VH-VL binders against RecQ-mediated genome instability protein 1 (rmi1). Designs and how they scored, part 5

Target 1, 235 residues: RecQ-mediated genome instability protein 1 (rmi1), of Schizosaccharomyces pombe (q10160)
Amino acid sequence: MNQTTTLSTELTELGVRVQNRWLQSLLDYLAKKHSTGANTTPQLVMQYLVASDIRESTTSEGAAPYIVSEQHNVRIENTMLLQIVRVREIGISIVNQLEYLNDLEELKKLKGQKVIRLVHDESGDEEQNDDDGLTEAQDAVQKGSELKKMCRLILEDSNGQRFWGLERKPIKGIQLSTKLGTKLLVKNVLVRRGVLMLDPNNTTILGGSIEEWDKDYFPKRLIEELKGELSKTKA

## First folded at step 4 (VH-VL)

Design t19 (from a11 with heavy chain L100Y; framework fv_recaticimab)
Fold by ESMFold2-Fast, scan of step 4:
Structure t19 (fold): chain C 235 residues (1-235), chain A 122 residues (1-122), chain B 112 residues (1-112)
Amino acid sequence: as target 1 above (235 residues)
Amino acid sequence: QVQLVQSGAEVKKPGASVKVSCKASGYTFTGYYMHWVRQAPGQGLEWMGYINPNSGGTKYHQNFKDRVTMTRDTSISTAYMELSRLRSDDTAVYYCARGYKYSSSFHLFDYWGQGTTVTVSS
Amino acid sequence: DIVMSQSPSSLSASVGDRVTITCKSSQSVLYSSNNQNYLAWYQQKPGKSPKLLIYWASTRESGVPDRFSGSGSGTDFTLTISSLQPEDFATYYCQQYYSTYTFGQGTKLEIK
């Protein structure tokens, strides 16, 4: 039993089946980085796994069966490891979502101006801080929090199969700002017309992201995608 | 012992194509991206593209998209870069370089081949 | 493409000197989600392949002497060699890996 066999066994008990090639390459990488190579644990491997592309890091054992739109009321009992390709809010109009995202962009600009003021003012004026123009932006952010109703996900398995997941009940951590490539464990899930019916009982969020997908995505590219979807809906 | 060994120097006429090989050893070939970077005489480094040896997926720099093809053969742990419709300004040393795939250090070029000199002249 | 500008294009120095090389990107290479600057420095000696020196703007690659250090954030970066050794005379390149890969034009460090 070398270290890769021991780690693979322990990861399998956590619902994750890694490719031996990927794990060997990771251990080689960690050894080269010195401090990260020392004390390699299943938890450390998981940190890298959730930042990986599961099509490259995991085996087909954790993949979904073939999902088709003709499937109605089929239950998948086995645990699947999936990654989030896209998140969409379908319980709120695209127009309202764009208003929220635009307000968030404005808030980021206003917050930058406030930071510059704070750097200049060593003592900080409490009255000035209270009326620095953030009230409307803060209200918009609060409204955005209230805007979450029901997310629909594009999910991908280790074989590259993509399919829809619908948030049947609110799942903490699933929202428009959820990072692309976030990993989910889904178990005992009902499939209705090719859509996975997700809820807190059958879905565990492992976290992570795929940096290449997520970099510069929220909210800039999301706004662009939603504008494109809105224009097609109206056309 | 990680090694990237490239094919030998090439002399080509304008309009021809050249195919450079890069043989990897000492690591899991499919676990790391392979990048191609060139350097014209007396000039700086220019990234051309990469291949993911596991999937065969490629990404090319805009300047080379119409003329470059990157492939690999996993059975012999070898990556290839073919540049077509050669011009005199393609005269350069062509390097393969290993890129990290699995962490925040993704796409750092930690191991380089020795370089292949390609001369394009009439 | 993110354009990388290095200065100076060349400089002359003596063994024992402190040397700084500057690199500027046309847009920020800082990724807010991990607070990392996607900037690396490479050393290239005549007729040889480049060698990775520094990544994440300030992290020294394994085996690289501690006289090499990187600093900066966002768009402005520096490579410092605190006490030049004979083997340090080379061309140095900065590189961004935030959005694809682009290199600076290089700074040739020559013996005075």
Scores: ipSAE 0.297, ipTM 0.673, lowest interface PAE 4.5, mean pLDDT 84

Design t20 (from a11 with heavy chain G31D L100W; framework fv_recaticimab)
Fold by ESMFold2-Fast, scan of step 4:
Structure t20 (fold): chain C 235 residues (1-235), chain A 122 residues (1-122), chain B 112 residues (1-112)
Amino acid sequence: as target 1 above (235 residues)
Amino acid sequence: QVQLVQSGAEVKKPGASVKVSCKASGYTFTDYYMHWVRQAPGQGLEWMGYINPNSGGTKYHQNFKDRVTMTRDTSISTAYMELSRLRSDDTAVYYCARGWKYSSSFHLFDYWGQGTTVTVSS
Amino acid sequence: DIVMSQSPSSLSASVGDRVTITCKSSQSVLYSSNNQNYLAWYQQKPGKSPKLLIYWASTRESGVPDRFSGSGSGTDFTLTISSLQPEDFATYYCQQYYSTYTFGQGTKLEIK
């Protein structure tokens, strides 16, 4: 009991307001999992929080104060805790994004095959015959570096409200490969036409993910989602 | 100490609905997800879905999405699984199983109910 | 959905034997971000509910005897029972929890 009050206060100072019940459950879990005490610190609680679903782990105090999609030219001065549902690159065509993502997937497969061939080469059983794929993979990586222009996010608050965020200035750590469920603290943010205008001054990345959302997502499921989005545009 | 007790066997006609209950004791009901898994006679295990007892949020397998409803009553620590429009191939033992709420452990089924036999016959 | 395939479908053994059961997934169940395999093994005795034996491919559940061990990574997994005991005759299921939850068809371990 005393421990939950102290931790709640310290987490609030970090911008996070946890559900008292969630915190109590976590402390019970940690006591059972760790036979003897590591002292539970705010940092340890944060590790579990950023891996949680904030709809379950946090209070509505960190939620958006109104229906964001209906607002125009309004500033939210309060600090919100949000989780990333989706990341899209809107400054580059879907066709070019798919080309880059397919190249990344092929690069991953090619690296696996090269390891096998290198083992055979070391034993003298056979030699590598083709290196064209490596050059293409290097080109794909370079294209990936150039892919970052402007990300649009689907964000979710502790009440389950979903709305858009737009990267107005580059934010380090926001990119197509950013894990789904990553936690953000957003404060003093402008809402324009229902969209949060994000920049490094109003956005702090806490990290984390929701593994159920993130597993097998990048780049495989993202490719499938983008193909679907491309196809809906065609007649 | 941890115990999941399910309702008794049911015999239903095709097209009917069945509602199975799972009463939890020996732990805090809202700290664990409740999963439902079925097993047809002589067959393997088939996951149907889960409910988060704290929020009431659910996730259903695509095969059951149009026919299954999972609910809970936190005042009596009981989870429910209702399957509608029953067919003969829904004849199975239906199990509830708990999963831990934190980390990947909540995807594991560490305690199971005794099972409820549902027979669908004309 | 990820399809889980077990082999053999049945196996006859004697007390004291070492037995191995294999499980293959149609897709990798290794989560690259934490380098963990989302693979579990369950034991089910006739007329009883399944019991969790192993999770994360190789971690034994509390109270499970050390004669049970799991190994493997990615798509290929093995459950090994060293020095089989009378109470071990049961059906064994592998399960992935990487993308939702799917089980193998089971391996029935029978008395010789």
Scores: ipSAE 0.140, ipTM 0.616, lowest interface PAE 5.1, mean pLDDT 84

Design t21 (from a11 with heavy chain L100F K101R; framework fv_recaticimab)
Fold by ESMFold2-Fast, scan of step 4:
Structure t21 (fold): chain C 235 residues (1-235), chain A 122 residues (1-122), chain B 112 residues (1-112)
Amino acid sequence: as target 1 above (235 residues)
Amino acid sequence: QVQLVQSGAEVKKPGASVKVSCKASGYTFTGYYMHWVRQAPGQGLEWMGYINPNSGGTKYHQNFKDRVTMTRDTSISTAYMELSRLRSDDTAVYYCARGFRYSSSFHLFDYWGQGTTVTVSS
Amino acid sequence: DIVMSQSPSSLSASVGDRVTITCKSSQSVLYSSNNQNYLAWYQQKPGKSPKLLIYWASTRESGVPDRFSGSGSGTDFTLTISSLQPEDFATYYCQQYYSTYTFGQGTKLEIK
């Protein structure tokens, strides 16, 4: 047997150090599910890990050192496992971002109406009119996905320490629609004034989310957060 | 064999406090959340909150936030739920239930204690 | 809170009957990112603690007989017992775990 030790070693090769109690509870769950079989792979464990809260699922060995706001130019050579708490676009005005997000919210409303009507039309003939509106929504969504200049992140480690991350260069997969709780591996990163300087060479996106953080967040709750931020700066 | 064993029945007067215990055995106590759910006589189930035995972190339902305190003692694998300023409508069976987690936000209640009857009467 | 509504409040059936219980949530409990419904069913026999029967809307808990099945998605869910047995006399509760935890009011199953 020794399944937890073998899996832990293999996951460490992928940059992830799991808590034994978390891994045991996952193995218990998979056994109860009856569909997984006796031999659990690192890939299957990773599927569940990226959906977990790393404060509960991983050890402090992958945590960041104590990051202090300081002009001192410090490099963290070790690999850190981090999860995204918030994403903000700082290269585009909040007003412009709200216009984009409100458009997306209206498009979601339009798509909802089209889906309902298409289902209803299994026995009707309104199908042709519905197709036109759906195509327009798709085009707008594609254009919306291009809204990106420079993201600033709130990141969290396995000990719950929070700190800033800033895109120095565009990182594919980091944008306003990036799910909250997405996991990142960050290695050999420069820290300036307490901010991690992120780029494609030092940042690997593992994916995932934390359901509690991400449910109904984009774009509805993000819009409300940005409206609140805008109101405070104007008041 | 997983077991959750709760403390015995309590009879309290309005305004008093009650503290119910739930002793876990047969698994790693800190590996699972502990939830508390109550059921008034002849009524449905009402979730009260949970504690993470590893961190001591808690989350309470809004209806109980100002009156409930959940704690644990990892040395004896026991969770506690204390409800203060008792009212007659707090008369219920109080259950502890193990939260089997697959992520930080997802819990299923796979094992339940036998229940503790709390009667509040003047 | 997400409100859970069950129907009927009670029903009487004979051994061998097919029984269906319905559950409706005030908002969707389907999480689009993992395509899962955060819905469970519990059985409670008189004087006993609840027991988990079904989770993820349709997955049977270990040790639960295959005559129990769950179905549905989004806001509308059904628990079915294909051939009622005497030990199935109980109250059945649906529960959402999408946003905290709320239970339906229960459906009491009485054997005729």
Scores: ipSAE 0.305, ipTM 0.670, lowest interface PAE 4.0, mean pLDDT 84

Design t24 (from a11 with heavy chain Y50R N54D; framework fv_recaticimab)
Fold by ESMFold2-Fast, scan of step 4:
Structure t24 (fold): chain C 235 residues (1-235), chain A 122 residues (1-122), chain B 112 residues (1-112)
Amino acid sequence: as target 1 above (235 residues)
Amino acid sequence: QVQLVQSGAEVKKPGASVKVSCKASGYTFTGYYMHWVRQAPGQGLEWMGRINPDSGGTKYHQNFKDRVTMTRDTSISTAYMELSRLRSDDTAVYYCARGLKYSSSFHLFDYWGQGTTVTVSS
Amino acid sequence: DIVMSQSPSSLSASVGDRVTITCKSSQSVLYSSNNQNYLAWYQQKPGKSPKLLIYWASTRESGVPDRFSGSGSGTDFTLTISSLQPEDFATYYCQQYYSTYTFGQGTKLEIK
């Protein structure tokens, strides 16, 4: 009878606890948008949830406990719903990251409409010149690959608490281009000095984004942020 | 159906503050952002900020951050906008407007209040 | 802030005319992830609140007559009224909602 209660129960089984007011408002919106109603599914609700700010859409039951940076070794057994505030690559120098990101911007400007000398002439192997050659970063961009060693995240819970996450093993879908506001389920995670130790066994990527955070971010604003960080290091 | 009803006209002296109300009906008050937009006589529209009536969380435009406070009372489905340290160039019609919040960037001003005229004169 | 520029600032027209109003943004309002232009058009009659006409650059709000149409992408947008009616004499505003909210200065549509 109570569609909100039924959907809340089903979403809880997926690891997500939505605010009743948020869910009721979404159902009201969907009813207006679809005058002849089919029943709303948990999957449809999830499409809107992963595009939301979890501080507004979810309850504190999925939040992290108070995380203390001075505490050496703690395990959080509960499943937490978190959103990504920032991604940084800490295994590659900022200078090399900037080279990669600037190359991405230049390729976007070219739109593939200009010949960028992707192949050498038949004698190209004989001519190794720095001006016309590709750097390692430029080569990676051309191949559609991404430079990745180890990402560090700023994560946020439903209560707005922010804390660090460190990728201890590669997690597919976590890279510099990962959209801001992407949702993660993290369970049975080890915390070392306030940092969540993430790996594929304890981290599930739900996807999504917060458009307000993500628009114009990659690579333009990321380049600006990294230049700022580099400048402070040299000062 | 959906209605936003604002408080009546105000006349204030420079340096005073004004508090405008906006009473919502016909929808779930906590399910939508409430935005505030002003319009000086013969001029265009200027966004001031918004409140999430569920959390009370606010976001203000840079030009108003030091002088504006937005609040709400969910028991009576009413939003408030208080502007302090008024200047003569704050003379304007102040509107409340409803915005979508299911996606953080799908903000449409689909319903507007009738407007509240605020006159600031010495 | 994204600056919105409208042209013309005013125009005079007769009932039955086709009217075109343009709007330019200082930077793109197209979000690549959903391929949507975050641009809206509003109508404001004297003494009344603005009324939403068009959103996502080209989607008509429910109840808006089909003589109103929006087009454009990125930085250049157009509002067209195909056959002007007496009730259409008003001021028209474009608005971006890509990064916060900014409005154009308005185009006042007057009887010739």
Scores: ipSAE 0.280, ipTM 0.674, lowest interface PAE 4.4, mean pLDDT 84

Design t25 (from a11 with light chain S99D; framework fv_recaticimab)
Fold by ESMFold2-Fast, scan of step 4:
Structure t25 (fold): chain C 235 residues (1-235), chain A 122 residues (1-122), chain B 112 residues (1-112)
Amino acid sequence: as target 1 above (235 residues)
Amino acid sequence: QVQLVQSGAEVKKPGASVKVSCKASGYTFTGYYMHWVRQAPGQGLEWMGYINPNSGGTKYHQNFKDRVTMTRDTSISTAYMELSRLRSDDTAVYYCARGLKYSSSFHLFDYWGQGTTVTVSS
Amino acid sequence: DIVMSQSPSSLSASVGDRVTITCKSSQSVLYSSNNQNYLAWYQQKPGKSPKLLIYWASTRESGVPDRFSGSGSGTDFTLTISSLQPEDFATYYCQQYYDTYTFGQGTKLEIK
């Protein structure tokens, strides 16, 4: 048995069905990157899979079985592999979200501009090993870190179909800072008025991201998107 | 084993179009992106864009977006780059290059075609 | 676009010399999520296609001699050839792949 067939079979047990051509090219890449000749494990493949675009890396078997937006009160019993296109917090006003995100962006800029200052005449490593001290701005941002009430997601399947998912119960790992392209396994999910009803029992977070979607997104580009949405609401 | 073979030199008049081909062999054509990079005489390298041979999806640099079209034919493992409304400053060697992309947006150009010289003169 | 600047534009050296080529990016090419620098080095001999030498700032491509090494992080990068060989006389380009793809203007390494 060749290595691609064996790995495909093992990955199926993890809920993922990969495109053979994608797996073949990944194995070629890994052979060049790691010249050891060691066999590639399913876990290593999963590490690369969750950073991929599932439209390119996985088969249609993990896709939604029909057009989700046209469905009302139906249950999708099969397991879907989905990637997150956008996360929105719908239980907190956009104005309050922007206040928190602007504070976070400014705090990150302050950390980037930090110059080590001497407090005593000490040059000890312990003082210099503290990356950044607490500030009042940092305290305000920390208070805002609990800014989670109810998230709505734009999800995409392996066929490129996009649809809404709504967090009906809190799902650990789903928040505004969740990376774009994060992979989810969703099974036995109820669809109401074209929206997937997500909860911890039907949703497993695999992690990952799509670099081209997520790079420089949070919080800068998210702030820009929210300002645009706020402007349209007031127009 | 891996080989990218490009079409021969072209001489065009200003305003014409040129279509360069790049035939791949020795690997799974649809498993790697194909990039196009040009080099004007005595100048450095300039990235033009890429095509994903699996999906047909493309991304072009802003400088070429209105004049370039990248396509592929998976049945013969060949990628194409067509540049229209040619100007004298489009005179360059045009290269295809294989892009290594695994699990991110980054691509490394690990194999290059031999280049196609395009001369635009009146 | 991220602008890549190389120095020097040309340098003359003898076989056996240690040579260094510098590359600067207009903004950081370090991706914080994986702590990797999206920086590559290419070698181009007259009349030939470029050849990938180094990627991730310091990882040598398979088949590239160990006399070639890359270093640096963020915005400042260096390519070093520890003991120059006759076949190393070429033009060298740095390239970022952090945000699309841009190349430096090149450094021509000439026989002294």
Scores: ipSAE 0.236, ipTM 0.661, lowest interface PAE 4.8, mean pLDDT 85

Design t26 (from a11 with light chain Y31W; framework fv_recaticimab)
Fold by ESMFold2-Fast, scan of step 4:
Structure t26 (fold): chain C 235 residues (1-235), chain A 122 residues (1-122), chain B 112 residues (1-112)
Amino acid sequence: as target 1 above (235 residues)
Amino acid sequence: QVQLVQSGAEVKKPGASVKVSCKASGYTFTGYYMHWVRQAPGQGLEWMGYINPNSGGTKYHQNFKDRVTMTRDTSISTAYMELSRLRSDDTAVYYCARGLKYSSSFHLFDYWGQGTTVTVSS
Amino acid sequence: DIVMSQSPSSLSASVGDRVTITCKSSQSVLWSSNNQNYLAWYQQKPGKSPKLLIYWASTRESGVPDRFSGSGSGTDFTLTISSLQPEDFATYYCQQYYSTYTFGQGTKLEIK
């Protein structure tokens, strides 16, 4: 369809270079599903793109220009589209992370069974009303944000190359609960000792996920992965 | 319009290998995954694995991982499934099926080949 | 792996009957984040390939007659044929796609 060329051009201006075959297949699917030739916008295409595997949906033009792990001090000036394979918090001990994550999982189970008794103070408070459960839930959410110090990512480009990215400065939206398959635009980034040096100035979070990677991952499978890592270090 | 045409029936001896083909037409071959599902006589459907025709990437069910190889040839829009070290219990109809993925990371099998009967006997 | 169980294994019915087939998964196939059930139903006629009927537990595939409907959530699912037609005599399979792909053992719908 002529519409494929127009949309492809508009998406390129947003930093995303889609494969023509993927875009054509999406347009065919949308026509089938919605039974009309209604206007397909770049925004609608982006909704499907951020839920896709970029190895399938995008061209190698958005990939890393060389093998990242072999570079020691070089700047990648071009814009790359990358997807997150894993997030690890390296500024906080695994033991402390596991304690927090297990508390989150237990809180969810208690709410599911309609049993809420989440007071840690031995002396106790006289208030003790139904709001205590909501207060504990709010505290757990705050702890999640406040437990962030420095994340290290496994990133993947459209050619399937995997490499490390390190937060040199905090980037809002990158934390242990960040969905696997989340898309990032990375521009003008320094590579040091095979690792991308990420900060808010060179990293834009587009969002999304890959359901196959992210389903049942947080916090259950993350807890299992961290326990495995802890057992190997024995520290 | 969409068609998946599979190769003809095969008769093999135990220990041999079989390679089944699935030729796609009527759509962009590299835009959809290709799955392989088998059905033994009088039994249900068993998923074997898939190939992404764009990348060549594969995922196999653990029961077949040591004996199955899935490949494709994009120049002729054809997918292949090769099963080695055949046993009598590999006697089955083998299907290829197109994976429709949009709105989900997991595939729905919206079009199927006609099936290839593989008989393993001495 | 998620085990899918169908009941009955077979049933006899007459044209015009309302038919229900049940499917149970060994664990939930509902993903809470998107509130979707990763469950599909397929029809297979003797000597023919399976045909997709329903996905997301209740969404009818394009071209599938209105008499076919799916319902259920979590671990318990039902396929209903509201007014059985001659061409509906077939084996029906449920399938989960929550964690890879597994099928039920099938329910054979026979003429009474």
Scores: ipSAE 0.094, ipTM 0.607, lowest interface PAE 5.7, mean pLDDT 84

Design t27 (from a11 with heavy chain S103G S104T; framework fv_recaticimab)
Fold by ESMFold2-Fast, scan of step 4:
Structure t27 (fold): chain C 235 residues (1-235), chain A 122 residues (1-122), chain B 112 residues (1-112)
Amino acid sequence: as target 1 above (235 residues)
Amino acid sequence: QVQLVQSGAEVKKPGASVKVSCKASGYTFTGYYMHWVRQAPGQGLEWMGYINPNSGGTKYHQNFKDRVTMTRDTSISTAYMELSRLRSDDTAVYYCARGLKYGTSFHLFDYWGQGTTVTVSS
Amino acid sequence: DIVMSQSPSSLSASVGDRVTITCKSSQSVLYSSNNQNYLAWYQQKPGKSPKLLIYWASTRESGVPDRFSGSGSGTDFTLTISSLQPEDFATYYCQQYYSTYTFGQGTKLEIK
């Protein structure tokens, strides 16, 4: 449709090049969901895009132009759209990170029991304790940022290529609690020893997540991954 | 007018293989995942796996991953599910179902095929 | 690995009755980041394919009558049919899509 061409052009101006098949399918879904002929804006499409897997939703034009891990002292001038596969804090010992994360997991267990009790109602009450849940989630996110010293990321492009990114300078919004699948626009970035050198000037956080990667990840799965990494170090 | 049309009933002996087809129409075939769900006589629904028709990527439930193969042919908008080394307890109705891949998950089984009865007997 | 338990397994009712079917998951299917419950309800009539009724625990699928409603959060969910109609006699399944896909064992709604 004419609308898909207009939307694709507008999204390209935002740094995102979507697959026609994905966009057509989204428009079909939105029309069905609203049953009113949705007026789809680029902002609404972006809301769904940042929740998508860019290997499925975007074209290769936003991908890394070569095998990043094999490069040294090369600049990628073009804008890449990348998604975060993993975040690691390399400036703080794994032992200290695990101590904090185990405490956080215990707090989340207490929150879960509270929510279950409040939701359990024989009459089917509609009210949730969203305020309490939001407050505790906000506190957890703020506490996660307290452990920030220097993050190293595993990044993935639209072709499924994975490579490391290192915070050369602190980037607001990048910490252990950053959702898996969060989208980044990276432009004019230096590659050193196969690693993207990230800083606030070359990295824009679009947000989002990949739900299947992120569900139950922080802090439970992160704790298990860190325990595994600690065990390998001692072996 | 979304439609999923499956191949006809099959009768197989233990140890044989069966390949069920699911022809899609009325939507962009590569825009949705295709799931396979089976139902043994008088029993509940059991998810087997899905295929992403765009990439050809698959995810199988652990109970089936050693015996199931899901494929597709985008030129005719058809998905296939092949189950090998059949046992008597594989007797079931096998359904294809369309799944959404927009937003945060691949979750709504909003359209289903009519089902293919597979009988595995001595 | 999420197990879905439905109750009752069978329920007898009359046209015009209010019917409730319950579904419990072995662990929470609420994703806190989007505040959505990954829970759906399906209707299956004898010899027919399942039909999606409700998703996100409480969102009614297009074309589904208003008498069907879903409620609940976390691990405990309910499907309610207000003023049961003759065409509503069927088997109902809940399904989680939080971690892969698992269905409840079904609740057969039969005429009293």
Scores: ipSAE 0.294, ipTM 0.681, lowest interface PAE 4.3, mean pLDDT 85

